# VHH binders against Profilin-1 (pfn-1), part 16

Target 1, 132 residues: Profilin-1 (pfn-1), of Caenorhabditis elegans (q9xw16)
Amino acid sequence: MSGWNAYIDTMTAAAPSIKRCAIVGAADGSVWARTEADNVFKASEEELKTFVALFNDVTQVPAKGADIEGVHYVVPRTEESLIFGKKENTGFFAVKTKSAVLIAVYEGPNEVAAQVRKAVESMQTYLNNAGY

## First folded at step 15 (VHH)

Design wf6 (from we3 with L103F)
Fold by OpenDDE, fold request of step 19:
Structure wf6 (fold): chain B 132 residues (1-132), chain A 123 residues (1-123)
Amino acid sequence: as target 1 above (132 residues)
Amino acid sequence: QVQLQESGGGLVQPGGSLRLSCAASGFTFSTYDMYWVRQAPEKGLEWVSTISYTGSNTYYKDSVKGRFTVSRDNAKNTLYLQMNSLKPEDAAQYYCAKWYDIFTGSFGEFDYRGQGTQVTVSS
């Protein structure tokens, strides 16, 4: 188990309504860690490469949405280091750190989504402070 | 306003059991993931367990896995923590919360927790 798997475990414990999540390289979308077993994060590296590139210009993302694991999400808005999407009762939060992108796919109501966002952003801050 | 009230704590011998309850009101309990957190004397806050809003996903601190079970009854707005095979190191004030930041070890700016219930484990 890589050191990054521990962060996956922590993220899922922090927000148990996360269905799947991954930590990938911000530069190339390479997978550093991901949920496995019954909740395998299924995005391909090609897809992730495209996804992380969205952070090069987040202002254009709401117009075209974002795809994760072959699912298309509506992106209401973006922030410099935050892309989030919605699809019915599901959604995702993706945050960019100094060197990584954290992606969490969740299922649940808006209140749960807010908790997931807090967890992902907290981890973002933690990793940034750690130099990642 | 958000209200959480823990109960069920007490004094037990090592190896004993307790069942904690948390009565929730002032918010839509059924749409929130919930947390158990504890604080022992002279120690910081420590995450114990988390449960998803439907109860379908549960997570535990390694030291309590296999001994503690978190559950919830959304119809009763109640969160539970079944604690079996209690150890002296489990002694603490136990809190339920609708948010806990496990990265910072805090309840956040809104401090969505109850007054806590005391668990003491002693022979």
Scores: ipSAE 0.916, ipTM 0.952, lowest interface PAE 0.5, mean pLDDT 95
Fold by OpenDDE, fold request of step 22:
Parts: structure tokens; sequence; C-alpha cells
Structure wf6 (fold): chain B 132 residues (1-132), chain A 123 residues (1-123)
């Protein structure tokens, strides 16, 4: 198991309503680690390349939404290093670090979504402090 | 106001069992992932287990896997931790919480936890 897989394990433990998650390169969307087995994160390389590029201009994302794993999400708003989306009882949080993008797909009510966000942002801070 | 009340702690011999409970009120318990966290004397906070709001997903600290089981009854607003094959190193004050940051080892700004329940393991 790669060192980045440990972060996947930690993220899912930190927010157990995360269904799938991945750590990808911010520059090209290459997958560094992802949930596997019964919870495989299934976004394609091309999709991830497009997704991470959204962080180049987050202001335009709410107008067009975002796609992850072939699913289209409504993006209510964005922040400089945060893109999040919703679809019915599901959603995602994506945060950008110095060199990576962390993506977590979750299922549950708004209260759970808030917990997932905290977990993802906590890992973002941790990785940034570590130089990643 | 958010209230969490842990119970079920006590003194047991090594290899013994305890079942902790956490009674929740003041918030919609059934819509929150829940956490068990412990703190041994002169040690920092340590994550023990998490459970999704539906109970469908559970996670454990490696050292307690196979021995501890987290569960919940949303109809009763209660979180549980079944602790089997207890070891001396499991002795700690155990807290339930509706948030815990496992990266920073803290409950965060609002510290949504109870008073805790003491678990002692000694022959």
Amino acid sequence: as target 1 above (132 residues)
Amino acid sequence: QVQLQESGGGLVQPGGSLRLSCAASGFTFSTYDMYWVRQAPEKGLEWVSTISYTGSNTYYKDSVKGRFTVSRDNAKNTLYLQMNSLKPEDAAQYYCAKWYDIFTGSFGEFDYRGQGTQVTVSS
C-alpha cells in the first residue's frame, strides 16, 4: 500500500459517510490514491483532468456544475480552493492543496455533509502544512 | 442545547468486557456520524471508532479491531461501544462526540462531547 493510501483510510475513518474518495494530482488529475474494493472511485483520467482544471477559475463552476464519476452535480458556490456539489441525497467536496486535489463523494443529509467537509478541509490543512 | 451523556464504564479485569452507552439529545442524532474517543492518563486524545449516521459503515482504530464494536439505535438516540477482550492499555476516559478531527486530535471549536465515562482495566 502506498503512502497516499493511508490518507484515504484516514479520510474515510474521519467521515464514515464518505462513499468514495480520491487524492489526485492538481496539475493533471493523475490518481495518487483512491478508495477501492466495494467502494471504488471510478472517475476516468480525462474526467479528472477536466475536474482539477476547474480550480483555475472557480468562479465559473456554479454556472455549469461539475461532473464526477459520470454524475453531474449542481455547484451552489465555490471558494478559492473548494468546490462542492449536490445531487439529491448525495454530494461531493473537493479541496485543492499545494500539489493535490482531494475529492470525497458522500451520501446523507446536510448535517453529514458538514462533517464530511470538516474532514476534507482538515486533511487539506494537514497536507498543506506537510508541503503537499 | 447539544447534550451527550456517556455511561457504562467501570473496573474490569484483563480479558473482561464492558458496554458503553451514549445518550444524545438537543440535536437530530439520526443525521450525524458519531465518534468514540478516549483519553488515558497523561496522554492525548485518541480516536477509537466512528459510525455513519445510518450505522452502515464503521471504522476502528487498529488496536481495537476485532475487540470493539460500535453500533447505534437512532430511535433511542443512543450510541454504543461493545468492548471485549479488554487490555490494560484500553484504560481511559471514553467520550462520545458528533465530531472529532482525527488529523488534529481535537473535538474542534465547539467540543461536542459528553463528560465521559471511565474505563479501568486491572487485575
Scores: ipSAE 0.918, ipTM 0.954, lowest interface PAE 0.5, mean pLDDT 95
Fold by OpenDDE, look of step 15:
Structure wf6 (fold): chain B 132 residues (1-132), chain A 123 residues (1-123)
Amino acid sequence: as target 1 above (132 residues)
Amino acid sequence: QVQLQESGGGLVQPGGSLRLSCAASGFTFSTYDMYWVRQAPEKGLEWVSTISYTGSNTYYKDSVKGRFTVSRDNAKNTLYLQMNSLKPEDAAQYYCAKWYDIFTGSFGEFDYRGQGTQVTVSS
């Protein structure tokens, strides 16, 4: 297990309603770590490359949505370093650090979504402080 | 108003067992992931366990894996922590919470914990 896998484990422990998550390079969408086994994060390299590029102009993302793992999400909210996607009782939070994008796909009500956001943002802050 | 009330703590010998409960009110318990955290003497807060809102996913601190079991009864708005094979190092004030930042060791902007319940492990 790589060092980045440990962060995946921590993120899932912090927000157990996360179904799948990944840490990818902000520049190219390369996968640094992801959930495995029964909860494999299945986004393709091409998809991730496109996804991380959304952070170049997040203001346009709500109009077109975002795709993760072949699933199209509406995007109710974006911030400079955050993209929130939603589909029925599922959604994702993606946050950008200095060098990475953290993606967490969750299932549950809005209250759970808020907890997932906190976990992902906590990880974001931690990694940023660590220089990543 | 959010209220959490922990109970079930006490004094046990090493190898003993306790079952902690957390009664929740003032929010829709069944829609929140829940956390157990503890604070041992002269130590900071530390994460112990997390359980998903449905109870389907559970996670544990490495040092308690195999010994502690988190569960919940959403119909009763109650969170549980079964503690088996207790060790002296498990002695702490135990809290339940709606949120806990594992990275910072804090409850975030809001303190969503109860008064806690004391667990003492001694021969």
Scores: ipSAE 0.894, ipTM 0.937, lowest interface PAE 0.5, mean pLDDT 94
Fold by ESMFold2, fold request of step 19:
Structure wf6 (fold): chain B 132 residues (1-132), chain A 123 residues (1-123)
Amino acid sequence: as target 1 above (132 residues)
Amino acid sequence: QVQLQESGGGLVQPGGSLRLSCAASGFTFSTYDMYWVRQAPEKGLEWVSTISYTGSNTYYKDSVKGRFTVSRDNAKNTLYLQMNSLKPEDAAQYYCAKWYDIFTGSFGEFDYRGQGTQVTVSS
């Protein structure tokens, strides 16, 4: 979707330590938009279906972690609509809206992670308010 | 206590250049992404540029891309904006910031920005 690519561009500009990101359908993990080219977000359809289903009960996620792009992340914390995954100096934030899951994979220290979280949560709020 | 001090603004002719600086203190500068934001007198806030904490990733508003270059020197706790080929539409108060929310168009609840530096473009 052409319009969804603009949200990818805005997210990377909002938090420049994001390495890759995507917007996927909350029901089925279908890719609405993602970073492309040298920064392509490379999650399979099967992986994304499994990933978005984690939001059906986020309390189960810390015990088993999460997989994105074939990489296993420890999940030290979750909230009702947010999953934070960590592996070494990289991590991800994923947030759920009414219709979508926003996934941002970043690299950097905890201070950068906090800025990435703020960016994805702001977009989450924006999309929810717009009915998405 | 976060402190940001912008400098380097001034009067320049169309097509001219200016280099803005932002001196940072009261936080670990090298672990934060940083932002340049501007405001013309009767206008709202406008995002200009963003730079990652290492300086390796930079992003620009479309209208300044190719003319402006953001950079940082983490050893000096300083953020820079090199502004070339300046146009009358670039005239504004320029702020450096520790955070700017592109989705809401605001600095957020704590307003982590400097006092600003004025850029004026006239013949």
Scores: ipSAE 0.784, ipTM 0.895, lowest interface PAE 0.8, mean pLDDT 91
Fold by ESMFold2, last read:
Structure wf6 (fold): chain B 132 residues (1-132), chain A 123 residues (1-123)
Amino acid sequence: as target 1 above (132 residues)
Amino acid sequence: QVQLQESGGGLVQPGGSLRLSCAASGFTFSTYDMYWVRQAPEKGLEWVSTISYTGSNTYYKDSVKGRFTVSRDNAKNTLYLQMNSLKPEDAAQYYCAKWYDIFTGSFGEFDYRGQGTQVTVSS
């Protein structure tokens, strides 16, 4: 999926406090692209399948939190196509498009988190408009 | 209120260097990722470089990689862009910004950027 790698590169440039990110299939969590090398996005196939299924009913997520890359996050609230988690000064944003879930793991204060969210949601809109 | 003030532009010959500065006030500079963006008269907005809030992660448009260096001094609330080996293609108005959307090519809803500083590369 080398075409999808360009989206990973653009996302990290758009929000430089993203540590790792991935684009995965919304139905099965299959990895379309992810950060690699020293920044490998390390979630397992089974973890990703479980994670994308959270979007089937986002209202259940705040009560139990969410796991990605073996890390447990508190989920303060959700929106229909957005789940975000917090753990100390790190967190994630995940958004669902028609065909995919974009996951970004970041480190930084709340101001950086807001910038990461804006980058992730902008890519969500771009992919939806492109039919993905 | 949020203010960003770019400076350091000017006229330079091809192959020359300039150092741009961006003075920030009215917000906590050290907690934001920051962006350099430029606009030439015949083109839309073009992303140049991004730097994380600590300064530890930097990214560059391919055409400037190896020639430009972004940095920041959080104690002085200042963002910098060192531009070496300047080319006519680099001539533009340069902006620093608190946000830039690479996917849409825009500064977004609040447009927190400075007034810009002009870089001109003579023939």
Scores: ipSAE 0.755, ipTM 0.887, lowest interface PAE 1.0, mean pLDDT 91
Fold by OpenDDE, fold request of step 22:
Structure wf6 (fold): chain B 132 residues (1-132), chain A 123 residues (1-123)
Amino acid sequence: as target 1 above (132 residues)
Amino acid sequence: QVQLQESGGGLVQPGGSLRLSCAASGFTFSTYDMYWVRQAPEKGLEWVSTISYTGSNTYYKDSVKGRFTVSRDNAKNTLYLQMNSLKPEDAAQYYCAKWYDIFTGSFGEFDYRGQGTQVTVSS
């Protein structure tokens, strides 16, 4: 397993309501690591390339929404390094680090979503401090 | 007011078993992922286990995999930790929490945990 797989394991342990997650290159959307087995993160390379490009101008994302794994999510708002979406009882959090984008797809109520966000943002901070 | 109360700790011999409980109140227990965290003497906080709000997903520290089992009864607002084949290195104060940051090793600013229950493993 690559070193990045360890971060996937830690992220899912940190927020067990994450259904699928991935770490991708911020520049091109290339997959560095992702959940597999029963919870394979299935976003295509083309989709991820498009997705990570959203961080070039996050202000436009709420008007358009965002697609992850072929699912369209409503994006209520964005921050400079944070894009999050909602769809019924599911959603995603995506955060940008220096060189990566962390994407976590979750299922659950708002309280769980808040926990997922904390986990993803914590990992973001950790990776940023590590130079990634 | 958020309240968490751990119980079930005690003194056991190596190889023994304990079942910890955590009674939750003051928040919607069933809508939160829950955490078990422990702190041994002169050591920092250590993540032990996490369970999703439905109980469908569970995760464990490598050193406790196969020995510990986390579960929950949302109808009773109770979190459990079954600890089998206990080892001396498992001795610690065990806390349940509605949040724990595995990356920073902290409960965060709100410190949503109980008073803890002491687990001692000794011959």
Scores: ipSAE 0.918, ipTM 0.953, lowest interface PAE 0.5, mean pLDDT 95
Fold by OpenDDE, fold request of step 22:
Structure wf6 (fold): chain B 132 residues (1-132), chain A 123 residues (1-123)
Amino acid sequence: as target 1 above (132 residues)
Amino acid sequence: QVQLQESGGGLVQPGGSLRLSCAASGFTFSTYDMYWVRQAPEKGLEWVSTISYTGSNTYYKDSVKGRFTVSRDNAKNTLYLQMNSLKPEDAAQYYCAKWYDIFTGSFGEFDYRGQGTQVTVSS
């Protein structure tokens, strides 16, 4: 799983307003890779287990919101493989691949959020094409 | 309309320095992460550097780390790339952009870049 760190580095370089991010198992929320050092992704295993399970029925997520790293986000809407949330000038994008969930927490205006989404979705497509 | 104009390129000897500039208009420059990308003759697009909208976070291609420095002046709507210790393999057309997909090696369908500025490194 150490090879997944390279994807973390690429994702943060692709969207530098990402504050923290992680790649976790879609089945159980196990952490495959995450930002570290000054930008440690701090979601607990239990929290991530709950989070990835949201993808089993994304239609219910807007009503309840989503928690990441102990922070509650409003979820305006969802897509089949996309959950995103907002809190003030922060937010997150989470996308599901065949076997993983990519989570990126960002800070910035809507224009930056759009760039972050593009980066996360690009990585989603890349990983799906690679069989992950 | 979105406008980006690169400048500062030229011919330098190996080990020399150049400072590229990118003048932005037609969009709110200060609210966008910005990118430097280059293309050498007969080669594909290559990501060089990215900087967050506030300038607080910067990232670099491994081959340019320690030699290149990206910065920005949001008050002047200008992006910069200081290039030191230039090598022949740095020779390329350099573009600034408000989006670049590192995974696909493309600017996307909207191609938010300028005309580029030529950097040549030769003895």
Scores: ipSAE 0.917, ipTM 0.953, lowest interface PAE 0.5, mean pLDDT 95

Design wf6 (from we3 with L103F)
Fold by ESMFold2, fold request of step 22:
Structure wf6 (fold): chain B 132 residues (1-132), chain A 123 residues (1-123)
Amino acid sequence: as target 1 above (132 residues)
Amino acid sequence: QVQLQESGGGLVQPGGSLRLSCAASGFTFSTYDMYWVRQAPEKGLEWVSTISYTGSNTYYKDSVKGRFTVSRDNAKNTLYLQMNSLKPEDAAQYYCAKWYDIFTGSFGEFDYRGQGTQVTVSS
């Protein structure tokens, strides 16, 4: 593998309870790569544009939550470059790098959520160090 | 206290098979994704396989796909690695772990793994 698809493959291997994930442009939400086939990441262009704009002021996000793939998530809190949401036994972690937003949708208990967070934050650091 | 104990290593001829086991205790095994990692002498850590907490999603390093199968039995708190068609390049100390960072090639700050089990391949 080369390009951004190799990063999708690595992220799913790093945290196997990730059900779907994507790498999108931080400025416009354009899809650089995503999970495909039976695990297609199904967010629309309009939804992704709105989603990445949340990183312009993360302090506003807990009051209104976030939408990904037509699902509304509760956002308990945010960090400067991290938004995460919960709904039932599913959730997401999204992290912003210099030029991208990494989004991982997972299913599982809090212990798995912590492993997913570590994986996405490790990729965030890796991409930032590489200039992305 | 987290404990992981690998077993099932040994000496095998090329083309042979081994089944590694990892007995887990001191944590709720069924709520964690798990990892197999190996290390040959004088070499760095190498990710081998990852399995989701239910066992439904499995991933493998390219060089072992089709030859190795990761599985788990959550009722017995045990992780397995079935290793078929073994090659000299598979010889290593094998570790099971509660976390492994594929991006950095490390177990991270807490290094929750077992002592390992040795796999040796020679004819």
Scores: ipSAE 0.777, ipTM 0.892, lowest interface PAE 0.9, mean pLDDT 91
Fold by ESMFold2, last read:
Structure wf6 (fold): chain B 132 residues (1-132), chain A 123 residues (1-123)
Amino acid sequence: as target 1 above (132 residues)
Amino acid sequence: QVQLQESGGGLVQPGGSLRLSCAASGFTFSTYDMYWVRQAPEKGLEWVSTISYTGSNTYYKDSVKGRFTVSRDNAKNTLYLQMNSLKPEDAAQYYCAKWYDIFTGSFGEFDYRGQGTQVTVSS
């Protein structure tokens, strides 16, 4: 899926405090694209399968937290298609589209987190409108 | 009240250089990622460059990569764009912004940008 790498490039340019990100299949967590090289997104297939399944009932996620890249995050809240995880000065936003889950791991203050969320939600809308 | 003031634009010949500055006030500059965006006459907005709140991560539109350098001085609340090897295609009004949505091509609801500074490249 060579075209998906362009979406990774656009996401990192849109929110430069994103450290790592990925686009994975909503059904099974299969990696469609991810940041590579010295900033590789380091999540196993089994971890991603468990992670995307959280979207089957997001209301239960705050009680459990979420794991990605071997890091456990507190999940202060969720929305129908969004999970926000937080650990110290780092966090993630994950959003579900029709076919995919977009995951962005960032580091920075709350002001940066808000900018990351805007970028991730804008891509979510873009992909949904394109049928993904 | 967020205020951004761009400066440093002007007229330059192809191959020339300019350094743009953006003075920030009314918000904590050091906690925000920042954006450079340009608009040529009668054209849409075009993303140019993005820099993380620490200055450690920078990104550029392909057509300016290697020629432009974004930087920031958080102690001075100032964002910079060094533009080298300027081409006629770089002529535009240049804006610094607290947010720009690359996916929609807009500054969003609150339009946190400056008034811009004009860059003109002629031969």
Scores: ipSAE 0.784, ipTM 0.896, lowest interface PAE 0.8, mean pLDDT 92
Fold by ESMFold2, last read:
Structure wf6 (fold): chain B 132 residues (1-132), chain A 123 residues (1-123)
Amino acid sequence: as target 1 above (132 residues)
Amino acid sequence: QVQLQESGGGLVQPGGSLRLSCAASGFTFSTYDMYWVRQAPEKGLEWVSTISYTGSNTYYKDSVKGRFTVSRDNAKNTLYLQMNSLKPEDAAQYYCAKWYDIFTGSFGEFDYRGQGTQVTVSS
């Protein structure tokens, strides 16, 4: 959706250590927008459907980890609407809104991870307040 | 104590150039993404540029793209903004920051920004 591409641009500008990100439908993982070109977010349809379903019970996720773009992440912790995954110097933050899941894959130290989380949560709040 | 100190502002003619610096201390500069934000008199905050902790990823507000260049020197704990082809619309107080929330237009709950440096464009 063309309007959603602006949110991808804003997210990458808000947290420049994000390498790839996407906005996907919360019910089915359908891609509404994603980073493209040199930094294509490459998660499969099947993987995204499985991934968004993790939010049905986030308490189970730390024991299993999570897969995005064919990469398996350890999930140190979750919150009702947030999943944090980590692998070496890379990680992801995913947050659920009313209609969507926002996924940001980043590379960097813990300080950068905290900045990425703030950007993703700010967009989560913005979309929820807008009814999404 | 975290400190950010901007410098390099001043009065310049339209079409001129300035180089802003931001000296960082009290934190590990090389592990944070950094932000340039500006504010004209009686106006809200306006995001200008963002740079990743390594300097490898840079982003710019459309109106400054191609004219401004953000960079950093992690060995010197310094953030820079090279401003070329300055226009009257660029006149503002310029801040460097450890965080800026583009979605809310604010520095967030911990306002880790400097005092700013004034850029004035004569006409």
Scores: ipSAE 0.782, ipTM 0.894, lowest interface PAE 0.9, mean pLDDT 91
Fold by OpenDDE, last read:
Parts: sequence; structure tokens; C-alpha cells
Structure wf6 (fold): chain B 132 residues (1-132), chain A 123 residues (1-123)
Amino acid sequence: as target 1 above (132 residues)
Amino acid sequence: QVQLQESGGGLVQPGGSLRLSCAASGFTFSTYDMYWVRQAPEKGLEWVSTISYTGSNTYYKDSVKGRFTVSRDNAKNTLYLQMNSLKPEDAAQYYCAKWYDIFTGSFGEFDYRGQGTQVTVSS
């Protein structure tokens, strides 16, 4: 198990309504770590490459949405280092660090989504401070 | 306003058991993931367990895995922590919360937790 797998474990513990999550390279979408076993994060390499490229111009993302694991999400708005999407009672939060993109797919009401966002952003801050 | 009230703490011998409860009010309990956090004497806050809003997913600190069980009754707005095979190092003030940042060891800006319940483990 790589050191990045520990962050996956911490992320899911920090927000237990996360269904699947991954840490990928910001430059190319390469998978550094992901949830496995019963909750495998299933985004393809090509999909992740396309996804991380969205951060090059986040202002365009709300107009076209975002795809993760073959699922299309509506993106209400974006921030410089944050893309989030919604689909019914599911959604995702994706944050960009210096070298990585953290992606968390969740299921639950808006209150739970807010908790997931806090967890993802906390990890973002932690990794940024660590130089990643 | 948000209110959380922990109970069920007490003095037990090593190997004993306790069941903590947390009564929640002032917010929609059933739509929040919930947390158990503890603080031992002269130590910082320590994450213990988290449970999803439906109760379907549970997570534990490594040192309590296999001994502690978190559960919830959304109809009663109550969070539980069954603690078995208690050890002296489990002694702490135990808090329930609607948020805890595992990375920073903080309850956050609003500190949504109760007054806590004291757990003492001694022979």
C-alpha cells in the first residue's frame, strides 16, 4: 500500500457518506490512489485526463458539466481550485492541490454534501501545506 | 439552536463495557454524518469514530477497531457508542459532534459538540 492509500482511508473516515474517491495527478490524471474493494473508483484514464484538464479553465465547466465514472453531473458553479457537481441525491467534489486532484463521489442530502466538502477542502489544505 | 448531550460515561475496570448515548436536537439529525471524539487528560482531541447519516457506513480509529461500535437511531435523534474491552488508554472525556476535522483535530468554527461524558478505566 502506497502512502497515498492512507489519505484515501482518512478521507472516507472524515466523511463517511463518500462512496468512492481518488487522488490523481493534476497534470495527466494518473491514479495515485483510489477506493477499492466494494467501492472501486471506476473512472477511466482517459476520463480522468479530461477531468483534470477542466481546471485549466474552470469558468467553462458550468456550461458543459463534468463526467466521472461515466456519469454526467451538472456543475452549478466553480472556484479556482474547486469543481463540484450534482445528480439527484448524488454528487462529487473535486479540489486541486499543487500537484494533485482529489475527487470524492458522495450520496446524500445537502447537509451531508456540506460535510463532504469540508473534508475534501481540509485534505486539500493539508496537502498544499505539505507541498503536494 | 444545535444541542448535543452525551451520557453513559462512568468508572469501569479494564475489560469492562460502557454504552454512550448522544441526544441531538435543534437540527435535522438524520441528515448529518456524526462523530465521536475524545480527549484524554493532558492530551489533545482524538477522533474515535464516524457514522454516515443512514448508519450504513462506519469508521473507527485503529486502536478501537473490534472493540467499539458506533450506531444511531434517527427516529430518536440519538447517537450511540458501544465500548467493549475497555483499556486504561480509553479513559477520556467523550464528545459527540456533527462535525470534526480529522486533519486539523478541530471541531471547526462553530464547535457543534456537547458537554461530553467522562469515561474512566481503572482497576
Scores: ipSAE 0.919, ipTM 0.954, lowest interface PAE 0.5, mean pLDDT 95

